VH-VL binders against q9h9l3. Designs and how they scored, part 187

Target 1, 176 residues: q9h9l3
Amino acid sequence: PRKMVAIDCEMVGTGPKGHVSSLARCSIVNYNGDVLYDEYILPPCHIVDYRTRWSGIRKQHMVNATPFKIARGQILKILTGKIVVGHAIHNDFKALQYFHPKSLTRDTSHIPPLNRKADCPENATMSLKHLTKKLLNRDIQVGKSGHSSVEDAQATMELYKLVEVEWEEHLARNPP

## First folded at step 10 (VH-VL)

Design K50 (framework fv_amlenetug)
Fold by ESMFold2-Fast, scan of step 10:
Structure K50 (fold): chain C 176 residues (1-176), chain A 120 residues (1-120), chain B 108 residues (1-108)
Amino acid sequence: as target 1 above (176 residues)
Amino acid sequence: EVQLLESGGGLVQTGGSLRLSCAASGFTFSNYAMTWVRQAPGKGLEWVSAISYDSDYTDYADSVKGRFTISRDNSQNTLYLQMNSLRAEDTAVYYCAKARLAVAGPFDYWGQGTLVTVSS
Amino acid sequence: EIVLTQSPGTLSLSPGERATLSCRASQSVSDRYLAWYQQKPGQAPRLLIYGASTRATGIPDRFSGSGSGTDFTLTISRLEPEDFAVYYCQQYYYSPETFGQGTKVEIK
């Protein structure tokens, strides 16, 4: 069996009007929730909007941040060949400019059994905060100073573990 | 406290083989890349080999490539270096060291080293 | 491979003096991929600085790193008796990772 990790990225706004999402922090945890990677990342383009309310990123975090090219190499070494769990994970992969095989991707925002356990419509896209509160009785993304990508990655892994057996059986019968 | 304890060093003849071990404690061994760095008598530090937290990536100095093999056993918290076709210039103290990250980084903790002497 | 050249080879100073150690890279290693280590006779190296300027855990404020690109400096503001040792710089930007040849800081 393949190894499994969970990822959560924070993005800042670059490009015209700050409308392009660029990677500015990445956290990766293993199956047990231990941190394998957690670095601030310096985008190659000028940051127009730090999006601090959500990202938690401020100008001070960029002073010693890892350049995007180097961070991407480190991150891809961890992700390649593994089952990667995330929430709305397409956004993370897009920010990484990376294609991860769908057969090895687990998106907790699109797992019907997980929504069912949370008493939510099976095909709705529920927030990580809502699912974590409903199923783990834990509050994440508290306050207005931004999110912790470590906390989010850990919550995402724990949520996936609740449905892992059922969902892996489903994927074996219905390969993507 | 973080501890790294090397063992397996000794005297070997040119062309011989030796396996070094490094026992790790005081941190979650399976979360970090590990490395071997050597130091010949009276000389500076030379990086030898590195292995990622999950063994998916290994790397070697050109001087040892094809002769040395790095491996790890995360269940036993142990790092290994299998050294084959040993040469006199491989004589050195071999240090086990922990990387700061799962796949790379500077080395934040080091063992005491184990001496390997290769003679004809 | 990237060559790191340290200067001077030996620095003779008295306790209380400032030590300034240089490390020059053959190619740019940016301002984040240079580390400094201290090694005492018969002992393993100890990480002092990484990311060119970030002190490792437990390292006293008298140690500071600076520089970027190809030119880096380790400064010890007021030498204490335990600071007399060999110091190595290391780049971890390119593979293979490489060390400088070392600077010995010795007592006058």
Scores: ipSAE 0.175, ipTM 0.731, lowest interface PAE 5.6, mean pLDDT 90

Design K51 (framework fv_amlenetug)
Fold by ESMFold2-Fast, scan of step 10:
Structure K51 (fold): chain C 176 residues (1-176), chain A 120 residues (1-120), chain B 108 residues (1-108)
Amino acid sequence: as target 1 above (176 residues)
Amino acid sequence: EVQLLESGGGLVQTGGSLRLSCAASGFTFSNYAMTWVRQAPGKGLEWVSAISYDSDYTDYADSVKGRFTISRDNSQNTLYLQMNSLRAEDTAVYYCAKARLAVAGPFDYWGQGTLVTVSS
Amino acid sequence: EIVLTQSPGTLSLSPGERATLSCRASQSVSDRYLAWYQQKPGQAPRLLIYGASTRATGIPDRFSGSGSGTDFTLTISRLEPEDFAVYYCQQYYSSPYTFGQGTKVEIK
C-alpha cells in the first residue's frame, strides 16, 4: 500500500447538556477507498445526546460497541507513521486524544488548491458535503438519519487525490 | 468463496528450519491481518503469530519469539511463517487464519492446516 | 498473559438437550473481547461467536454467547447431531492472544 489512509469519526454528546464531543464511531479507508476499520465505540462517559441526525448513532449501536481505550489502540496502530487524510481532521484527533505529526497530516478543509477547484475562496473552510458535490458530483450526508463515516472517509480520500500531486509538491518545497 | 491453503509442512530434525506458506483467495488479502495458530496432536489451540494488513506490526507468542518470523506478500496474496531452531514442542498442525480486522480481531476464516513434525 | 479456563472438560448430552459451556478469564477482557470456536475431528476451527455475543455469518440462532469481564458462557439451546464437537473460547483483548483448553460436547 501507499501508506496513506483517510479517517472520519462520528461523535456523540457527553458531559453537561451534551456539549462535550466524545468518539462513538471511527471509519478508516485505504488509498483505494477500501475499509480497513469501521467500529462503533463506547465512550467512557454517559451519553447525553446521540446527535443521531448527524452522527447516525443510536442506543442500539452501543450494545456491542468497542470500549474507547481498546478502539483507540486499534486505530492508532493503523494511523501511526502513515499519511492521514481527513476533513477538519483536528476534531477527529481531539476525539481520539491523539497527536499526529503535521508533516503526515492532510486536512481537506485547509487545502487552498482544492477550494480553488471548487470555485470557493482559498482560505474558507468548506464542508465535506459541498466540496464532494462540486468536485465529484456526488451527494453525501443525504437525509436526516445521520452520516456514514465510511462514505465520508471515502469521499475525503477521493477529494485529496484530486490535488495530491500539486499539494505534495507544495509540501516538499514548503515543509510544515 | 474464501479459501486459505497451507503448504510447506513436513518432517524436520530438532534445530532445523522450515518455511510454511498460505495462499489466500476470495477476499481482499491486503486489507486484513493474518495469523498462524497451531495445535499439537490431541491438544488445544495455541496462537503463534500475527501480522497486520500492511506488515507494519507483527507479534509473536513468547514460546516462538526470536525463532519464528511471520511475513506476507500482498501482491501474491500469500502469508509465510519462517520457523528456525525447531524444537520437539513445535510439533503441531499449523493453521493459517484471517483476522476480522486490519490489525486485530477474532479469526473468521481458517485453512485446513499443515502438519509439522519435529523429531529429536 | 491472560489464561482462559473452560469448564466442564467434557459434556455428555443427548440431541435435543441444552448445552451450557463456561469460559473464565484470569483477568478482565474488557467486557467483550471473547470469541467461541467449534472444531470437529480432522477439521479446522469454525468461528461461532465474537464480541462475546455476536453470531458469526451463517451460524444458527441456537448458538448464543453471553457474559462480560471474566465470566463467559456459550449456550446451545437444542443440540443437533452436528453440534457434537470441541468448543474453544479465545480472548483478543490483549497480546498474546490465548485460547481455553476446550470443552468436548459428546453424545451420551
Scores: ipSAE 0.085, ipTM 0.708, lowest interface PAE 6.0, mean pLDDT 90

Design K52 (framework fv_amlenetug)
Fold by ESMFold2-Fast, scan of step 10:
Structure K52 (fold): chain C 176 residues (1-176), chain A 120 residues (1-120), chain B 108 residues (1-108)
Amino acid sequence: as target 1 above (176 residues)
Amino acid sequence: EVQLLESGGGLVQTGGSLRLSCAASGFTFSNYAMTWVRQAPGKGLEWVSAISYDSDYTDYADSVKGRFTISRDNSQNTLYLQMNSLRAEDTAVYYCAKARLAVAGPFDYWGQGTLVTVSS
Amino acid sequence: EIVLTQSPGTLSLSPGERATLSCRASQSVSDRYLAWYQQKPGQAPRLLIYGASTRATGIPDRFSGSGSGTDFTLTISRLEPEDFAVYYCQQYYSSPLTFGQGTKVEIK
């Protein structure tokens, strides 16, 4: 069977007024939540806005960070051919400048049964923090020092596991 | 804590085959890339082959492509190197080593090595 | 393939002296993709430095790595008797992975 991993990326602001989102950290965990990859990543462009409140990235993290092109190669070796779980995962793939097949992508922000379990409208896009609190009774992304992409990837995998059987059966009958 | 125990080395004739094994313990074997590195008598280190944590990616030095096959059994925590069409130039101590990450890179733990001698 | 050239081939020094070992790459390996290993006769290599400058677990602080691009240096600030060994650099920037030919640090 196809192997499954979960990913979460942190982005910093580059380009004019820091409006471009560039990859600055990536965490990947396996099905059991063990960390397979967790590296700070140096964008090829000058960082204008660290977005530390959300990203947790500070200037010191960039001193020995992995250059983007190399990190991308390492990450793609882990993701290719696998079922990849993420939350609002389109943003992560955009930052990686990578196309992952829709048939192998699982986005926990767009899984109707998951919203239903959380007493949320099935077609709404709910935050990872909200779903994790409602369904796992766990607080993530607390405080103002930034998010942990490892914590977010682990939470995302656990959320998907709550609906995995139901959703995989749905996808088998209704391929994207 | 981390241990890598190699076996399968020995004397083999030119053109013969040999299979090396490396038994791993003390870490989650299935999360890390593994490699074989060899060293000919009195010579330096030469990378031979690497395999990713899930066997999806394997890579080989040009000198062994088509003759050697790296594989792993994550359920048994064991790394293998199947060596075919052996040449005198393949004579070396073969080390099993663990990568720091799920993909090949620097190698933080090494086995004791196993000697492979190829002669006519 | 990226060729790593180490210099000098042999360093003859006394305990207490500073050792400076060089590794030059035939093309850039960035600032992170170089490791250093120590090997004593009859023993497996031991990882000393990875990411060009990060000491591996358990490595004494007298060992330090520096450099970027094509030029890298391993420094041993004050040689101890146990430091007389062969040292190898290794790049992991691109396949195939390659090692330098080694620098032997021997007692004068």
Scores: ipSAE 0.007, ipTM 0.604, lowest interface PAE 8.8, mean pLDDT 89

Design K53 (framework fv_amlenetug)
Fold by ESMFold2-Fast, scan of step 10:
Structure K53 (fold): chain C 176 residues (1-176), chain A 120 residues (1-120), chain B 108 residues (1-108)
Amino acid sequence: as target 1 above (176 residues)
Amino acid sequence: EVQLLESGGGLVQTGGSLRLSCAASGFTFSNYAMTWVRQAPGKGLEWVSAISYDSDYTDYADSVKGRFTISRDNSQNTLYLQMNSLRAEDTAVYYCAKARLAVAGPFDYWGQGTLVTVSS
Amino acid sequence: EIVLTQSPGTLSLSPGERATLSCRASQSVSDRYLAWYQQKPGQAPRLLIYGASTRATGIPDRFSGSGSGTDFTLTISRLEPEDFAVYYCQQYYSSPWTFGQGTKVEIK
């Protein structure tokens, strides 16, 4: 009965040629899919590439965005001590400059039973869009105006719930 | 069994350079962060540098920042520390250690250490 | 940076006695981001406890860790001859990772 949340972050390009990924939006939902946090975040460095087609971030979103240091403190208060679910979640933790204990981390891109249910190779890294369509019959990340991190976090939580009992049992027998 | 084997230590002049290597075996090297920790003669442990499982994160102690570079070759299961502009205060046994996590400590396995002596 | 202060600097005890070692952090490292290491002369450090209170694989049950926030304790319930060594605490809550200065447990 440990509390569980799901997270999805959007990153923009900073640094030389926009090659550095900096946090620009973060969404966190609870077990039932209710939004606990959803803010645009202002990177401390100049944004070179908004990556709008994927991130959905535009210059207008930065006008009243929460400064990175403040947003990070708020996000960490929500994540600390909880089981955190994400898809390719290392990228989100990297953008947050945060390490979350592996024992409390659940990455839906690396759960073999989930791939098995989707008729995909157990060791393949499948996209969130593909798994969501296959297992939940729901289309996410539709169109070319960018992804919704709220939608992605909600889908991620629902995907994890499909294998939660089996995977928690596996982790209890095989602690990370 | 997990093994970490360091090499490359030795005597070097102030201002010189040295590259340390650490050969890892007995675990999936590419899944864990790696670190260098040093210990000056008769002194305690001092963390030097760390690198994440995928090389995306590197970090350094202020005392070595700008002079030392940590890197890894996941295909060869090898960790490196390139040390430039060496100072007498860098004299220490340098340990290679495996982090328990992909991006952070603690350090569950350690190598035997390799001695670096910097003299003028 | 987070500074870890260990006390006492030296603990002189006999085999069979209980050892209690303290580690104080200059700011909170939460309830799980502290580790304890044992080092014998001429040897590499050995992980004893991580997550403040979890024994590493193969560590005897006479070793236990406790504490949270800024105050942590390593306890050795009944010293064996092989336990006379230097002990270090380490925080991995935030970079830079820091170690305490060490506590030497020596034979009386």
Scores: ipSAE 0.006, ipTM 0.468, lowest interface PAE 14.6, mean pLDDT 88

Design K54 (framework fv_amlenetug)
Fold by ESMFold2-Fast, scan of step 10:
Structure K54 (fold): chain C 176 residues (1-176), chain A 120 residues (1-120), chain B 108 residues (1-108)
Amino acid sequence: as target 1 above (176 residues)
Amino acid sequence: EVQLLESGGGLVQTGGSLRLSCAASGFTFSNYAMTWVRQAPGKGLEWVSAISYDSDYTDYADSVKGRFTISRDNSQNTLYLQMNSLRAEDTAVYYCAKARLAVAGPFDYWGQGTLVTVSS
Amino acid sequence: EIVLTQSPGTLSLSPGERATLSCRASQSVSDRYLAWYQQKPGQAPRLLIYGASTRATGIPDRFSGSGSGTDFTLTISRLEPEDFAVYYCQQYYSSPQTFGQGTKVEIK
């Protein structure tokens, strides 16, 4: 099969009142959960709100952070032509200002069999934290110090692997 | 712990071909980009070619484009450089090096090099 | 391609002295896409600094990097005997990746 990676991004608030989500960290792992990419990323706009409780981003991380344009080029080299797994992944692609083909995109927040295994309504959008606890018996995103995008990307890949065979078969019969 | 060992260098005639190999150990070879960097006798370093962790991306210096081909075998932890249509200016020590990242980056570990001499 | 010009070509110093090596890029390599390497005669290069200012694993703190844009500096605060070598800067901002011509740090 086509090569597969999982991605998770952290965003900070830029623009008026910090309402624009700008990329500030990206982690990408391979099928086995090994880290292929993990960099702090400097947005081209002034950071108004670090959103530290969720993003884990602090001012210190912006010192020597990779500029957005360069980070984007590196990230896209990893993503292009591959099956990319994420959770609510449209937010990550939006922050990257990138379009990834739907046929190669796997969003663990919108896979009915995964919700079914977690005893959740098939069409509900469940959080990564909830699915990971239910299906992998693992606690992620604990505390108020922010999330680890590496941890989130690894959990996302593991979740997808639980339904990979049946979901790939479904997609082959019902192309997106 | 990380080791890179080049082999395949030697004396070759102009217009000839040579294949270099680099045996890697001590790290997960399939997770990192790899590169070849050469150094002509008494001269500085010149980047030659790079290959991403999964072989999807390769890149070449203009001086070798169309003549050299970089490849890798992740199952054998080996990097290759196929050199064709060799010229006198290709005479150099060829180093194998590991990139810090899967697609690019600075080179954190280097082999000891293998000498390629191209003569008429 | 981005051309990196190193200066001086040769730096003659004694152990204990400070060495300051410059690398100038023909166009901006941004804030972080510059690395420094050390090479001793008959040996492979060794990564010292990447991201303009981050020391590679195992590199002594007497080595420091600074700069951004087009002007970069490698500083060795107090030269040890093992520091006499050739130093190269390298940009990995854009393809093709390029090296400077080198600065030789030699014993006076």
Scores: ipSAE 0.018, ipTM 0.641, lowest interface PAE 8.1, mean pLDDT 89

Design K55 (framework fv_amlenetug)
Fold by ESMFold2-Fast, scan of step 10:
Structure K55 (fold): chain C 176 residues (1-176), chain A 120 residues (1-120), chain B 108 residues (1-108)
Amino acid sequence: as target 1 above (176 residues)
Amino acid sequence: EVQLLESGGGLVQTGGSLRLSCAASGFTFSNYAMTWVRQAPGKGLEWVSAISYDSDYTDYADSVKGRFTISRDNSQNTLYLQMNSLRAEDTAVYYCAKARLAVAGPFDYWGQGTLVTVSS
Amino acid sequence: EIVLTQSPGTLSLSPGERATLSCRASQSVTDRYLAWYQQKPGQAPRLLIYGASTRATGIPDRFSGSGSGTDFTLTISRLEPEDFAVYYCQQYYSSPETFGQGTKVEIK
């Protein structure tokens, strides 16, 4: 069987009015939830908006952060050729400036059986926080000091494991 | 407690082969990149080879490329270095070391080293 | 290949003095891809500093790293008897990873 990892990225605002989302932290966990990667990442452009409420990123985290080009190389070595699980994962791949094959991508915000288990409309986009509370009885993203990308990646992997057998069978019959 | 124990060193003739092993304990071996670093008698440290946590990526110093092969067995917590076409200049203490990350250094824990002597 | 040049080759000092060790890279390794190791005779190297300035676990605060780009410094603020050893810098920015030739810190 193919190796599987889960990813969650934190972005800060760069560019005009801070509207560009630039990678500032990335966490990757393996199938069992062990951390394979967790680094603060220094964007190549000036940070206009730390988005601290959501990202948990502050100026102090940038002092020893890994420059984007190097972090990207490290991250891609972990992701390439693997099944990558994420929540609204397109945003993470965009921040990484990376294309991952759709056949190896699993987005927990767009898995109808997962929504069905949570008593939610199958085609709705539900938040990671809501699905985790409903299906794992666990509160994540608590408070106002920012999210833990490690916690989010771990929750995402656990959510996928609830539907893994059913969803992999569906994808085998209905290739993307 | 992290421990790395090298074995397999010894005396070998030029053109010969040796396989080094490194037994790891005290950490989740399968989550970290591993490396071999050597040190010739009275000389400095020279990086030899590295392997990612999942064996998808390997890299070699130019001096050993095509002659040495790094590999790992995550089920047995063991790192290997297969050394072929050995030369006198390969004589060194070979250290096994753990990288801080799944795919990269720096090297936070080291074994005691194993001596490889290549002679004619 | 990035070449690291350490200076001086040998630094002769007395206990209690400050040691300043230099490492120069042939091309930029940015601020963060430089590590320092200590090696005593008959022993494996020990990681002291990584990311140019971050002290490794268990390393005394008398050891500090600084620098960026091509020029890096390891400082030992007050030498203890156990600090007399060989010190190596290492870059992990670009493959192949490379070490400097070493600086020996010896008793005067």
Scores: ipSAE 0.405, ipTM 0.796, lowest interface PAE 3.4, mean pLDDT 90

Design K56 (framework fv_amlenetug)
Fold by ESMFold2-Fast, scan of step 10:
Structure K56 (fold): chain C 176 residues (1-176), chain A 120 residues (1-120), chain B 108 residues (1-108)
Amino acid sequence: as target 1 above (176 residues)
Amino acid sequence: EVQLLESGGGLVQTGGSLRLSCAASGFTFSNYAMTWVRQAPGKGLEWVSAISYDSDYTDYADSVKGRFTISRDNSQNTLYLQMNSLRAEDTAVYYCAKARLAVAGPFDYWGQGTLVTVSS
Amino acid sequence: EIVLTQSPGTLSLSPGERATLSCRASQSVNDRYLAWYQQKPGQAPRLLIYGASTRATGIPDRFSGSGSGTDFTLTISRLEPEDFAVYYCQQYYSSPETFGQGTKVEIK
């Protein structure tokens, strides 16, 4: 069997009016939820908007953060050749400037049986917070101090494990 | 709590082989990169080899490339260094060390070392 | 290969004095990929500082790291008896990882 990891990234605003999303933290966990990677990442561009309410990132976190180019190399060594689980994972890959094969990508925002288990329309895009509350009876992304990418990556892996057998069988018969 | 224990060192003749082992405990071994660093008598530290948490990536110092092989057994929490075609300049204390990250990083915990003496 | 050059080779000081140890890289280590280790006779090295300036767990406040690019400094603000040891810098920016030759801090 192929190795599996879950990823969650936090972005800050760079560029005009802070509208560009730049990677500022990445957390990766293994199948059991153990942390393999969790680093603050220094964008190559000036940070205009920390987006702290969502990202949990503050100026203090940037003081000893890993520069983007080096962090990207470390992260890609963990992701390459593995099944990568994430929620709305295209945003994470875009922030990493990275292409991951669709055959090895599992996006918990687009898995019909997962929505079905949550009593939601199969083709709806449910938030990670909503799915985690419905299926794991756990509150994540609580408060105004920002999200924990470790917590989000762990929840994402646990959600995928609820449908893993069914979905892997589906993908084996219907390769992307 | 974290403990690394090296074994397998000893006296060997030039051209000979040795396999070093490092038994790890007190942390989740399978989540971190591991390294071997050596120190010749009265000299400084020299990085020898590293292996990622999942064995997908290995790297070697030019002085040992082609002669040494690093490997790990995550089920037994053990790191290995297979040393072939040994030379007098390979004489050193060999330390096993844990990297801070899964694929790289500075070395936050070290074993006590095992002495390898290569003579003609 | 990035070569790290430490200076001085030996630093003779008394307890209570400030120690300043230098490490120069042959090319930039991107400001953050520099670690410092302490080694006492007969013992394995101990990580003191990583990321040029971040203290490792359990390391006293008297140890501090600074510098960027090619020039780095380890400072021990007030030497304690247990601080007399050999200190090594290490870059982990590019493979192969390399160590400096060491600075011995000895009692005057």
Scores: ipSAE 0.367, ipTM 0.778, lowest interface PAE 3.7, mean pLDDT 90

Design K57 (framework fv_amlenetug)
Fold by ESMFold2-Fast, scan of step 10:
Structure K57 (fold): chain C 176 residues (1-176), chain A 120 residues (1-120), chain B 108 residues (1-108)
Amino acid sequence: as target 1 above (176 residues)
Amino acid sequence: EVQLLESGGGLVQTGGSLRLSCAASGFTFSNYAMTWVRQAPGKGLEWVSAISYDSDYTDYADSVKGRFTISRDNSQNTLYLQMNSLRAEDTAVYYCAKARLAVAGPFDYWGQGTLVTVSS
Amino acid sequence: EIVLTQSPGTLSLSPGERATLSCRASQSVYDRYLAWYQQKPGQAPRLLIYGASTRATGIPDRFSGSGSGTDFTLTISRLEPEDFAVYYCQQYYSSPETFGQGTKVEIK
């Protein structure tokens, strides 16, 4: 059995004017969509902007949240050596301060066959919400109280599974 | 309902070997880290070994390193502890426990325990 | 390894009284990495509290945890007959995971 997980992170704003994105929640699901990890994470820097509209994170979620250094260690134990699926996943890896090998990374925002199935230009960067609606006939990220990283990770894995055979064959012939 | 059932305990001579098993049901076994914790007669709890959900990570207490091996079979929902070069100090009830996360504790469900007695 | 010291060793109380149990760590385990367990004679341990203050599923609200850093407390606000047991604290901040020596709560 091929070890594959999907990840989605929520970030809050830290640093000058809240422009730095710091990890504040991470969800990881397995191939079947079961949750392997879902924790609120306390950034090492002062939170300037919770970005609640997008992140769903509020001050109360930071009470008893897992400190960044510890959460990072737990998350990396799950990701290391596995095929990791995400949407615009470079943002998640940046927030984790982690390098994941390109050969084991699958970014659903940059898979031409997936865009083709959604009747979108192959080289366009489409949102997770748009692809999920077009290909899975499911609405995610609804409402004004923020996104669910569990829901997003599950949708991302299901989207990848639609093109998995085709894309893995492509990568075998065209290694990154 | 979550259930963990240990087996394989018994009387063994110093220097001998024994394999413990833990049969799991009522949860998705392959999604959680598992651990062995022991308790010597009349004493407190001592963590022995842990294994991640996919067997990629294992860890051991210094007292058992090189002698014990933890493993799991996700297709059979079973956790194992292979115990070699047993010492009198290894005499204890051995508990199987489920971690709350795929790679870490704390331990939210425990089995009933199985007694291992090591004698000369 | 991080050593956890529990006090008192034995606490003799009557039903209806408040029990306060202490756990002190040899170095900081932060507030997220301390758990409490209950064990009755002949039975497996039962998780009560994790993350220093979060009650586990099915645990009555008379059980509460508090503390941070090196000093932690388990409080049972009004002892019921079934609460007389041995209680263990555990840190899961640093490997190896370690348990305290236990506090026995017994009927006076």
Scores: ipSAE 0.418, ipTM 0.801, lowest interface PAE 3.4, mean pLDDT 90

